# VHH binders against Putative pumilio homolog 16 (APUM16): the designs that were tried, part 25

Target 1, 332 residues: Putative pumilio homolog 16 (APUM16), of Arabidopsis thaliana (Mouse-ear cress) (q9fie9)
Amino acid sequence: MANNNSFSMSTMFNTIQEILNEEPLTVPSPPSRGGYSLFHIRKAEMDIQRIFNFMTGSEDLKDDISVLDTGTLMWMASLMTSDCDYFMVITTNKNGSKTLQKLMGMSDDMDVFFFEAIMRLFIHVMTDKYASYVTIQGMRVFQQDKRELMYDQILRYACFLAGDQYGCIALNEIITDLDDPYYRDQLLDIVANNALLLSNDAYGNFVVQHVLKLRDSRCTRNIADKLCGYCVELSFKKYGSYIVERLLEAGDVPMATVVLDLLACKTEMLIRLARSEYGNFVVCKALELTNEILTADLFYGLVNRLMPYRHLLHRSPRSKIATILDSMSVPN
Key: E = the ipSAE of ESMFold2; O = the ipSAE of OpenDDE; V2 = 0.75 times the mean of E and O plus 0.25 times the DockQ between their complexes.

## First folded at step 12 (VHH)

Design z04 (from y03 with L100F; framework vhh_7nfr_2; at its last look DockQ between E and O 0.03; V2 from the best seeds 0.00; counts 0 for: pae O 12.3 > 2, placed apart)
Fold by OpenDDE, look of step 12:
Structure z04 (fold): chain B 332 residues (1-332), chain A 124 residues (1-124)
Amino acid sequence: as target 1 above (332 residues)
Amino acid sequence: QVQLQESGGGLVQPGGSLRLSCAASGFTFSDYWMHWVRQAPGEGREWVSSINWNSDSTYYADSVKGRFTIARDNVKNTLYLLMDSLKSDDTAVYYCAARFYPGSYKHFRQYDYWGQGTQVTVSS
């Protein structure tokens, strides 16, 4: 009775959350809440609400921000980032996020506050629909030293972020914006090395697809390598099939990798794939892309395997595969 | 113990020819697709060529098509790569790899077995 302890992704996420909760990023302790007089507290409360309203208020804030003096902005930044919960409330708000993004990059001094807040709440911010854009903006406008630290966090949590509904989007944007080859390449390597896992994930597959669209030859090759032997299995899946199609389109080597997997599988499996909801597109794409002089061997390999079962393929609605095969059976 | 042992590598001039061999042992050679993969210095692995279990199908990367020929001898449990018209870009460690042809298995991992590789250097 082999207890297949299917480590549910949920348990991994919970464990990661627990680990994230335990290791206090030694972010320098906010300055000791000196004894704010009740008056200061009320004023602070009023100020907190005012700031919130300002930050989350109407889109026309462009004009209002420009009128604020540097001191006021600094004060606002300090106050917004003084409390993690408060910061999160603002950043998770659609308008608040936008306003923060506008404030970011105005001054290096202000950016320190935002940077620290982001770093303290890195995972929370990155996995939020709107807050993640604040991090993305930070990666664009912060000083190099801050960006590097953020990169380190991104690299550390890349797989986790890739598997998150909003994290994957943020990660893709960051990948696209990366200008440092060192960090970019590392991030691509992480994606490539985990391509199989990510391809089978509801959100991770988008990251793999995105990376493939970047047409980085090294990364594409690495992904192809990692997915070698799994292309057939992936092709039966909705998002997996997209990844496999992207591989087919990525170049000769990735194409060959996919086609060889198709050729290596049992005939029954290939036919099943060709008739499957998503796999039919993969097989069709493979035929279409290999139907060139230089890849004729791959093409004919597929054709030869599929041809005896043409009658089955004709029974499939909208089978382009059958059409391709029929075109080959006509004795020129 | 499964073993793939490459041989035949060496130093050749551009335009020269080499014949690589891969001796297989410890598994049923005829049940596997065989592959050549190369890795140039500082580069990733590159697929070179594949041959199916009965040699009725051969496949080549575009970079080597028309120049390289893959063959196998199932009696001798040996994989070959004939390399003609070698170029400097062909300089790499060449690996022999085996992938099980799925008879009983629906899916196979990457290459099941790898050789240690043989160095091919094309240099004037």
Scores: ipSAE 0.000, ipTM 0.252, lowest interface PAE 12.3, mean pLDDT 86
Fold by ESMFold2, look of step 12:
Structure z04 (fold): chain B 332 residues (1-332), chain A 124 residues (1-124)
Amino acid sequence: as target 1 above (332 residues)
Amino acid sequence: QVQLQESGGGLVQPGGSLRLSCAASGFTFSDYWMHWVRQAPGEGREWVSSINWNSDSTYYADSVKGRFTIARDNVKNTLYLLMDSLKSDDTAVYYCAARFYPGSYKHFRQYDYWGQGTQVTVSS
């Protein structure tokens, strides 16, 4: 036997699912632009179509959530999360996502429904343009024990999410919001340990770029270590070159790592890089940043490799490399 | 077979110090985050400290910050906990634990390997 105050979430969902399965559901109508009011509606009249219209309806016509009584909101939350399809239809809708985010945090008991639905559908929610922000909102407003379980899932699937068009955006928002150093450091370590894979990925490169913008010295050092040996390859690529330029700017150790990588390739490859659409900026930045007394060996290492080919570099009028090399010769 | 073997526990007076060790075998120690978790009599488990793969990050529960130091030696496959300024509420069985996948330090069922525990008693 159970009291109403002691119902578990899994028991609640099983009971709701049994009720829905005993009576065949009519296929919900397509969403309309007009909201449907839930004001003064009785529980016996509540159905999924009314909830759908309310949640996904126009903000201009929607009842103020604060006017609805707690019992109505609780019943609505239980029904909309009772089926995976109901939840996903609502949360993948722009207005549905916004409305759900407003409901979250209003009641710990309601939040249990939202939490269970998110966790059951975690990957589907996190890879959707709008539903992923429902998860992000949960991480802001849920009780600590729920947030920690959500961090477990984020950490477990971080690389998969980073490679997704919408997952990478959601992951970057989470990285920005994450204050707890224990979870933040683990997430940053996952990104850094997979930096090569992610930097070569159509969406993962944006996660690496985002992490570098945080200017966390430990994480930046770890990324530089993982990209060592690959900086030339990356520098031929639009976003890879940007990542390498950020490493050059990040401090003496990341800079040295990149420059030594450039010096380790054959001169033919270095010249191809210096003439390339994106790599010319990397080589130019490397010259500019190493042109000081403490890095003179790196600077002249680059200059000695580039100077014999100065005439080829002059054929690239947008490149500053030839100008730098000319400043080391007698003027014409 | 996987083993985590704690040692260094015992009876110590308040304000005293102890060094716990945990010898690991049967798995690639350097691939795992390592943890100390304690359990006082009649109470639930309490996370104490964690250290990442290469020792560049360490983490402590608020109750032990400034008094305890976690360390690891990946050559010897050994985890350490250096405990200073011990108090009577530090009395507990201390467990060494290993975790491969990232996650919350509070979710003890997600830890992959556990030691047998070593008793620490802080008593006058």
Scores: ipSAE 0.000, ipTM 0.464, lowest interface PAE 10.7, mean pLDDT 83
ESMFold2 (binder alone), look of step 12: mean pLDDT 88; pTM 0.897

Design z05 (from y03 with Q110Y; framework vhh_7nfr_2; at its last look DockQ between E and O 0.02; V2 from the best seeds 0.00; counts 0 for: pae E 18.9 > 2, placed apart)
Fold by ESMFold2, look of step 12:
Structure z05 (fold): chain B 332 residues (1-332), chain A 124 residues (1-124)
Amino acid sequence: as target 1 above (332 residues)
Amino acid sequence: QVQLQESGGGLVQPGGSLRLSCAASGFTFSDYWMHWVRQAPGEGREWVSSINWNSDSTYYADSVKGRFTIARDNVKNTLYLLMDSLKSDDTAVYYCAARLYPGSYKHFRYYDYWGQGTQVTVSS
């Protein structure tokens, strides 16, 4: 007979269904005490291994998981969430996370299993590179009562997550996706109220930067208020300088907050900042953004403080500050 | 001669509402950021709210967010503060203030013009 197709998607899904519905394998009778208990332990391990292989397999073969019957899906959900280790092994795998995300939202009964597992392991899930996206997907597709409980946990642990290398990424995704004003405003307020601590953190600074990019006027002003008086100190630091540059770009009020902080410090400190590894970029951006007729007081405040030290600023070969100062008429 | 004249203060019961006005003269009102600042008896000044020259940005202290609304009318040269759900903690003298350039709201030394203040008293 002529073969029309060397491989078909129907054949692949039938093979997966046969594996999942397979009768227990026959094995040689091992020497044992309490053979029925040990036999069932080995059978259960084989079942979870098959589920693991299915969940972590190629995502191309699982593009449309809806062809599996509901009873099989319920059995899989129950078994994979029955043990914390089973759940974490699957969800911390890149493909396992993606496959689980496709299962979520298909059935309210299945979602109960996933929700309970996520909530029991919340911190472990949210601080993992791949498992955190399972929680994010749950907030997109679960019923509203479950989503509200998940938001409460996000609010409770927001600062802890912001300080974690993977938690900060997940938190930023949640901030982007969050459309409920009640929870969104509370989360933004938590970030703003802790802005100084987070701005000094290796991972938390990315959360502060993210919320500033939202261009939410209330949140941006709150961040500027909490950082008022600290902008010079922050500008000497790698992560703090990123935050100060974002404030300069975020609107007239946060820009003025930064520039007034710069003008409030002693000239020797301002020059040290202008020559520093990170602070030179802050001072340069402040000059560029205040070089307008409506901010001339701020601009010339900076210029008048920097101009007498132009010779020192030229010794910073990557600094653009000296070039900006040179482009002006030199006062006597 | 620059003048800022507040009005609309008075005695009100908790949960009540007041509307403060500030009439400006002697300067180009539409070029300025406008602010409300309050001072409770025996305490320092507390920033309340700010609005930029074209009303596209408004700002509020956490203590008044959701209850107070700042607005301005550049034709009438008047600043407003609509105060709802008033509490006893809102009792203070309320000052209208102007600054030509944006700046930190906490540094009152840099405000260019101040009004004389209007008393708001929230008491049963």
Scores: ipSAE 0.000, ipTM 0.101, lowest interface PAE 18.9, mean pLDDT 81
Fold by OpenDDE, look of step 12:
Structure z05 (fold): chain B 332 residues (1-332), chain A 124 residues (1-124)
Amino acid sequence: as target 1 above (332 residues)
Amino acid sequence: QVQLQESGGGLVQPGGSLRLSCAASGFTFSDYWMHWVRQAPGEGREWVSSINWNSDSTYYADSVKGRFTIARDNVKNTLYLLMDSLKSDDTAVYYCAARLYPGSYKHFRYYDYWGQGTQVTVSS
């Protein structure tokens, strides 16, 4: 009875957070909580609420940001980032996130506060629907040294982020915005290297699809290599089929990889795939894309395997595959 | 136990060539980005070169670009650095380092494993 201790991703996250919490980023010790008089506490509370209201208020308040002096903005930034919970409340708010994005990049001094907050709450921010855009904005406007540190975190948690509902979106945006080949290539490598895992994930598949759309030849090739032998099984799945279709469209080598998988599988499996809900599109696209002079061998390979079972394919509603096969049976 | 063992260092004349090797054990070598980092006497650590997990991407510091070549053999679990046209400024202890999760080559604190280093001396 092999106790498959399924290390729940949650435990890994908790452990990682514990580890991250133990390495004291020498964040300068918050100024000694001197005895804030009740008055100071109340004022602080009032200020907290005011700032929250300002940050999360209607777009009309956005014009007010331009009227605020640098000192006030700095104070606001400091206060917003002084508490992790407070920062998260603002950043997870749709309007708060937007307002914060506008504040970012206004000054390097202010950006330090935002950067530190983001880094402290990196996973939480990146896996939130609205807060993730704050990180994206940081990657655009922060100084190089800060961006590099953020990149390290992004790279470190890339697979995790890819598998997250909002993280995958943020990751795709970051990948798209990246202009540094060193970091971009690394991210692409991570995606490619984990292509099989990500392709089978409810959210990770979007990252793989996105990367394939970028048409990076190196990355595409690597993805094809990683998915070699798995294209048939992926094609039975909704999102997997999209990935396989993208591979077919990506060029000769990826196309060949997919088609060879189709040709290598058992006939029963191929026919099942051709008749399946999602696989039929893959097989159809494979036929369509290989119907060229240079790939004629692949095309006829598929046709020859499918032709004996044409009658089964005709029973499938709107089978384009059957139509293609019929067109081949007509003696020119 | 994880081990990185550098070899191939030595004394060479300016313009000469050396080949460094780093033998890796105790971890899945093919899953890691590999790096060469050097440290000259009295200086800080300097990134030299990096190679990704399948060798399709290599990166070099400007100071060594065109002269050094990084390579890896995942079957032999070995990292290489071919150093051509060596200069006096290349004199340093060269370290092999591994990193599971890619990141900035400048952030040495995030490297997972380090070798003991091998001395390279370029002197006339």
Scores: ipSAE 0.328, ipTM 0.725, lowest interface PAE 2.0, mean pLDDT 87
ESMFold2 (binder alone), look of step 12: mean pLDDT 88; pTM 0.901

Design z06 (from y03 with K106R R109K; framework vhh_7nfr_2; at its last look DockQ between E and O 0.59; V2 from the best seeds 0.00; counts 0 for: pae E 9.8 > 2)
Fold by ESMFold2, look of step 12:
Structure z06 (fold): chain B 332 residues (1-332), chain A 124 residues (1-124)
Amino acid sequence: as target 1 above (332 residues)
Amino acid sequence: QVQLQESGGGLVQPGGSLRLSCAASGFTFSDYWMHWVRQAPGEGREWVSSINWNSDSTYYADSVKGRFTIARDNVKNTLYLLMDSLKSDDTAVYYCAARLYPGSYRHFKQYDYWGQGTQVTVSS
């Protein structure tokens, strides 16, 4: 019996909820693009407002980065990372995120400021549409010791990120980019070990689908093993059916696992699945993929259970199952 | 009461071989990733090798890849390191370590359990 690297989702979830419930500090919005016009701004707010205007400005300001001296860049890095709210306002802005990414990697000393701010605010950064790409850029350009600490945080919070609207997108980018087999295998194992939970999630299913598209045979086998016994249940559900279809497509062994799971249920349940809103596509794909010499036992296993009910299946205009059944002879 | 007890160290000539063992007790061994970490005299700790809970993945530092083999026996709760083609640079105290949660192999504070270490000395 296989044992996976265990990880308590309930304990991790409680810790993450506490982190996310902290209230960030506020930063004033930029006053004007038409020059300096506010008479009431304190000196400290004026300095951060100038940095904000620069960081969030047009693409021609991004081109100006290359002409700035090291002292000016270091001053900017120290001030915009000096306060959590300053950093978040800049990095959650579309242009601010892109400009910061261009500053990253220019100087190891400057990168220390960016690294420490990212790590202090990791969950907030990773669950934002734009700020998450600042973390991804850091993983590309920071020194190896910093990148390894970032991988540790990604691994720790992987399941929480997978369930987040923007976190799942960022996590999928990291999975694509991560080439260190030690950290990649650990991340893939976390996804596989939690495959049932994630497959039932509105955002987590996209992470499971992404991992399956990598065609990593070990990870695909682990996912299939974790979902064995649940494929019928999943196939009735909008998000679960997508995962089962991806398993059917992932190779002969995962496909056989799914089809055997379908065949293990009672014929009445299989017919209900074949007529259901989402399950009909799973059954149809199973028939299409098993219709070969080497999988004839699986194919005719499905056909023999479905054929007596083909008249009932003909009244389903969204399904090709009846058409497939009509095009063939009954096996001996 | 958690214990990791290393054994099998000793003196060996360059090019020789040794097998290290680490007997584990007091925790569910099969839930943990297991590691070998070494420390040469006067130096910091250096990660050597790791193996996941079911042995389907093994990892090695570049300095030992191709020469060392990590293995585990979840029935006997024992971790192994088979060391071949030993060099003087391999002289160190070798520690067995366990980690439940994934993470950086270089962040030694995050390892849950450590053994006492066994000395390996490679000299003519």
Scores: ipSAE 0.006, ipTM 0.519, lowest interface PAE 9.8, mean pLDDT 82
Fold by OpenDDE, look of step 12:
Structure z06 (fold): chain B 332 residues (1-332), chain A 124 residues (1-124)
Amino acid sequence: as target 1 above (332 residues)
Amino acid sequence: QVQLQESGGGLVQPGGSLRLSCAASGFTFSDYWMHWVRQAPGEGREWVSSINWNSDSTYYADSVKGRFTIARDNVKNTLYLLMDSLKSDDTAVYYCAARLYPGSYRHFKQYDYWGQGTQVTVSS
């Protein structure tokens, strides 16, 4: 009775929250809330609303940013980042995110505020549709030391982010933008090492696909290795089939890995795959790509296994596989 | 108990070579990135080199690039640092360190395990 301790994503989230709650990043204590007079509170409230309106207002207001003096911008930045909830409200807004991105990089001093806010709310920001772009922008415009710290967080949560609806998009953008091999390689390694898990995930599969499109030979090979023995199973799945197709296209070694999996499976399974909704494309692509002199053994291996069941393959509407097989049956 | 034990340090002349070893025990060595970090007298810690879990990627500080080679044997649970063309500035205590989770090589606090270090002295 193998206790499949399915580490529920929920437990990971709870543990991460607990860890995030325990290590008080010694954020410098906000200046002592001195007795802000009611007037100051009202003014502050008004300012908060004004800033919100400014940040989330129409694109026409964007031209107004250029008119603001540095002091005002700094004050705005400070105020926007003074409260996590307020920062999130702005950053999760489509226009707010865009405006914030424009403010980022204008001043190193101002960037400190944004950086700190992002770091405090890193997961929340990275898993939001619009807020994640703020982080991406930070990775582009922040000073190196800040970027490095952000990289650490990205690496730490890479697998988690990959499995998130918006995190996966942000992660792909970050991967694409990475210019430091040390961090890029680590991130690619994380993706590769978790390729099977991610390939079976509704969002993670996009990250795997994206990484394969980058055509990093090392990473591709690693992914192929991790998916070895699982290509047939993946090929029955919509997104899995795309990954397998990408592997077939990635080069000789990944192609061979996939084809060998196809050749190693039971005949019934192969035929089932060839007739399946998504698997038929994989098998077809495998035949197409192996139909070369150097990979003829793989090609004929597939053909020989499929040929006895050609009649079943013909029953599938628009079966390209059947067509390929028919072309082989004609005695030149 | 987790242990990292460095060896191979010593006195060498400028231009000489040394091979450092780090024997790991008490943890799954192959799951960790391994690092060499050095500390010269009166100086802070300096990252020297890193190697990923399967050895397909290696990284070096600019100060040692082209002179040092990091390697690992996952069967023997051993990390190596081949140091060629040693300079006086290479004089330091060299530490082996392990890190499970990826991150910045400069963030030494995030390393999970450290050795006791081995002294390398380059002197004429």
Scores: ipSAE 0.638, ipTM 0.863, lowest interface PAE 0.9, mean pLDDT 88
ESMFold2 (binder alone), look of step 12: mean pLDDT 87; pTM 0.891

## First folded at step 14 (VHH; framework vhh_7nfr_2)

Design k01 (from z06 with D31Y; at its last look DockQ between E and O 0.02; V2 from the best seeds 0.00; counts 0 for: pae E 19.4 > 2, placed apart)
Fold by ESMFold2, look of step 14:
Formats: structure tokens, C-alpha cells, sequence
Structure k01 (fold): chain B 332 residues (1-332), chain A 124 residues (1-124)
């Protein structure tokens, strides 16, 4: 699994960050002592400081990457990936991430270094604002055998990543970029199979929303099937209501699934939903979307359940439901 | 060798409070979703609460919402459950559990690691 030395990793990370925040030093050739000291800096440590400065420097200063010879680039790739903390310091820096992305794909031999570092640190990389884009770039430019191993890790950790502030963004980028139906369908299936839990998650709901916006008929149907029977419960919740609204908008079958869930609950519960902070928007959208001749049975199913209680619905000025009922009243 | 060791259980009066801890070792704690599951005498296991790997999301069973708080410390590799306003029907053995993938909280066979449990008794 991941590196089980998180305390030592964090301490080394902080030390490297302090080195990066100071001006680079030119040091003399090392004396014949092996080790690290305030009075002694080895050539390799000085060289990593120069690499840190180059990689994390401004974008304008890095336009010259294509001018560097292959030997220099290989040396840089080897050294910056030689230590987990070196790699993380570079990739968690905005400019470091962008520079590394430019180096990726230039050479299959260099890419081995980047690939192995990413895989060693996969969870740490994927849950960082900037480092996650290094992995995304690798999935765009690496050889197929490396990309397949990366997709296996994405599939393994998909729900974990979906629950992370930055992991969910990275996962959505990967979902957008997927062109291999074998991995795309598996990833979409994982999202759909976990749709209930993800829809209730502060970050996972954005992944569910993203895959619904792809308008992949199979994935949308799978999500609708997994949420069937839960749409009322979800609609009481901030994130759940967003998902149900997106499902209502996703096509006739998902819309019918939601509306049939609304119609299946007791009238008391439907009225409580229609008066609730988030559920009123779901009921309103259901009325708006079913108000067509082909869905008239669904529309009047909702209207007939709500109309006897419309005076309770006028007490919620943030709700448009009472307005819709007043404008769409059916004669009897 | 993976270990989850619960502590902090005991006897408490109704309305009282307890803090449960679960010390984790033998796996990378910060990558796992963590859970509390309880089992009352003569009953099956009941999911209580879950927390994602970085504490951004917490989830509670309806029976404990507003009374229990789940938390984790990824530096100390420790999961916590702060239990307030305890009722007699909270009496159970409380288990700490870990899962790499979030899934249905009630599919206990999908949980990767389990603790030995700690007894919580709420009696007048």
C-alpha cells in the first residue's frame, strides 16, 4: 500500500520546503566526509537545490526545456525522483508540477522514472492540488503498459479519491480524458455502483454530477437504478438534492425513475419534501419537466398529491411549487 | 500484522458521555475510511458512523445523529467516537473497522480490518 513512514516523510518535506525558500548557495567541493552537516554540503545535495530552483521557477524561465540535451534531462529526472520527498516537493509546487508535465512524454526512458515515482506515491500525488495533474499528464503521454497500470490504481482507489477535495477534481479530469472503453466503462461502473454513498459525500457528489453530464446512457441508467428508492431521502440533503436534480435533467428514463420515487412515498412525506430547504427544488423541477403531453400522467400524479395541501406550500416564499400549482390547476 | 485496538468503553449513566479511541497499526491509516459498528446483546451488527480518510466527510446512523461525533488523527493513527447524551439503547460492544474503498456502510463483509471491540454500558 502507501509508504508507512508518514511522520518521517512529513518532517523531510518541511525541511526541503525551507531549503527551497532560501537563496541557492554555491558551495565548494565537499571534503572527504560522508554525511550531512551545517558545515558540509555534498555535491548531490547542491545539485538537487539547483534542480528545485529550476523546476519551481517561473513559467517564463522554463521555455528553454527543449534546448536541454537528453543527458541533462535524464540526470534531472533520475535525481528528482530518487527520493520521495524531492518528488513531492517539486510536484506539490504549482510551477514544479507544470514543469514536470512538460518533461513527461519527451522520452520513454525518462518516463520510467516519473512513472515509478507516481506509483510509489500514488495516493499522495492524487490528493494534491498540483501533483495530481502530474498523474493526469502521465495518463495522457506514457506508453500503454504504464497507462494500464495507472488505470488499475485509479480503479482501485476511485471511491477514496472521489471523497477527497483534490482527488475528486483529478478523478473528474481522468473521466473526461478516458478514451479506452475497457477502463472508462469500469470507472463509470464504480461511480454508478457507489452512487448513493458518493451522492451524500461533500466531494463525491461532484463526481456523480460529472459522470451524469457525460450523458453516457449506460452510466446514467446504472446511477438511476442504484438511486431508485432513495430519491426522496437524497432530496432532503444539500448534495443529494443536486444529484436528484441532475438525474431529472438526464433523460426520460432517469426522470421517470425520480418521479416514480416521489409518487411512491406517502403524501405526508411528499409534502414535507416539497416544504423542505432542498427538496422543494426537486419537486419544482419534477413538475416543470413532466409538464409535457408525453409525461402528463406523471405530472398530474404529482399535482393530484400536492394540490389538496397547496395552502401549506404558500408558506415557503423560496418555493415556486405553489406558483406552479396556482398556474397549472386542473379543473374538477 | 494489522491491529485495531479499541479503548474508552465502560459503564455510564443515561445522559452521560464517553470517548472511544481506536489505535491502528500495521497499515497506512491515512488511506482508509474508518468506521464504528456496534452490536447490542442478542442483535446483529449495526453501523454507527463513518469518516473519510481526510476527515472532510462524516456520516452517522439516524439513531446517533447529533449525539455522536466521529473524528480521526492521521498523525497518531487513531480513530475517535465522542458519545454524548447516551441512552440505554446505546449499550453495545463498539467495533472499530477500516475499509480502503467507501461502499455501503452496512456491507460488513466488505470491511478490510476489524478491532476486538470495547463494551459500552448505559444503565440507570
Amino acid sequence: as target 1 above (332 residues)
Amino acid sequence: QVQLQESGGGLVQPGGSLRLSCAASGFTFSYYWMHWVRQAPGEGREWVSSINWNSDSTYYADSVKGRFTIARDNVKNTLYLLMDSLKSDDTAVYYCAARLYPGSYRHFKQYDYWGQGTQVTVSS
Scores: ipSAE 0.000, ipTM 0.166, lowest interface PAE 19.4, mean pLDDT 81
Fold by OpenDDE, look of step 14:
Structure k01 (fold): chain B 332 residues (1-332), chain A 124 residues (1-124)
Amino acid sequence: as target 1 above (332 residues)
Amino acid sequence: QVQLQESGGGLVQPGGSLRLSCAASGFTFSYYWMHWVRQAPGEGREWVSSINWNSDSTYYADSVKGRFTIARDNVKNTLYLLMDSLKSDDTAVYYCAARLYPGSYRHFKQYDYWGQGTQVTVSS
């Protein structure tokens, strides 16, 4: 009796709340390197508004950045990241985000400022439409040590991010970009372990779909395992049906998992599903994919269950299911 | 009381092999990521290898890839490190560590449990 210690989402949310209540890890203030004195003189000419205008100005900024000296850029970076609100105003701006992304990776010293700002405002940045791309860019261009720290945060908040409108997009991009199997697999495991919750979520379902598209066999199997017994219910939902279809397409084990759920459900439910707006595609796909010699038992199982109700299936507009069933009724 | 106890270290010649063991007690071993970390004299801690709780995935530092093999026995609550083709640079104290939650393998402060370590010396 494998005690399925269902890591309850409630525990994760509570832990997240506890973490949110935990005082931000005082990132040790970078040692006051004495060299900040020389930057005082040029500070007088660029005010906060000027920097804002520069960062959020029109797309032709490529030429302007190239003209700026390293010292000026460093000063700008320092000023932009000195205040959390100011940084957020810039990063949440479409053009500001783009400009920041261009500045990132230009120097390691400058990246320290951006890294610290991102880490301080991690959830806020990752759940914003434009600011999340700054984090994504950081994951691409920052030094390994900084990226690893960012990975820790991503892993910690993965489920939360998956359920967020913009976080889910950012998470998908990060998953796609990950080169280190250690981190990638951990994220995949988090998604798989929470597959049922995420599949039923308005935004989380996109993460599940995305992960399935990666065709990681281990992850896909784990997702199938977690969704076992829930495939019929999911198939009635628009995005749920997409997930189930992906499972059907993923291979023998995931396909069998889905089909067995279809075979195990009540006849009334199966017929309802076959006639439903989204479920009809799932049932149709199941029939199509099982219509092979090796899966003939699954195919005929479905056919036998559906055949007595073929008349009801004919009433459904554009139902391919009825067509498949009709083709089976012709006595060779 | 939670304990991790390493064993199997010793003196070996270059090109030789060792098998390290880590016996876990006082906690549910099967739910934890397990790690090997080493520390050479005068150097910082270095991540060596990790294995997932379900043993489906193993991970290695580039310095040990192809030479070391991590394995776990959840029934015996024991972690293993098979070390082949040992080099002088592999000389270090090897620590077994456990982590419940996902995270960076290099963030050692986040590990939940540590062993006392076992000395591995590779010397001709």
Scores: ipSAE 0.655, ipTM 0.871, lowest interface PAE 0.8, mean pLDDT 88
ESMFold2 (binder alone), look of step 14: mean pLDDT 88; pTM 0.901

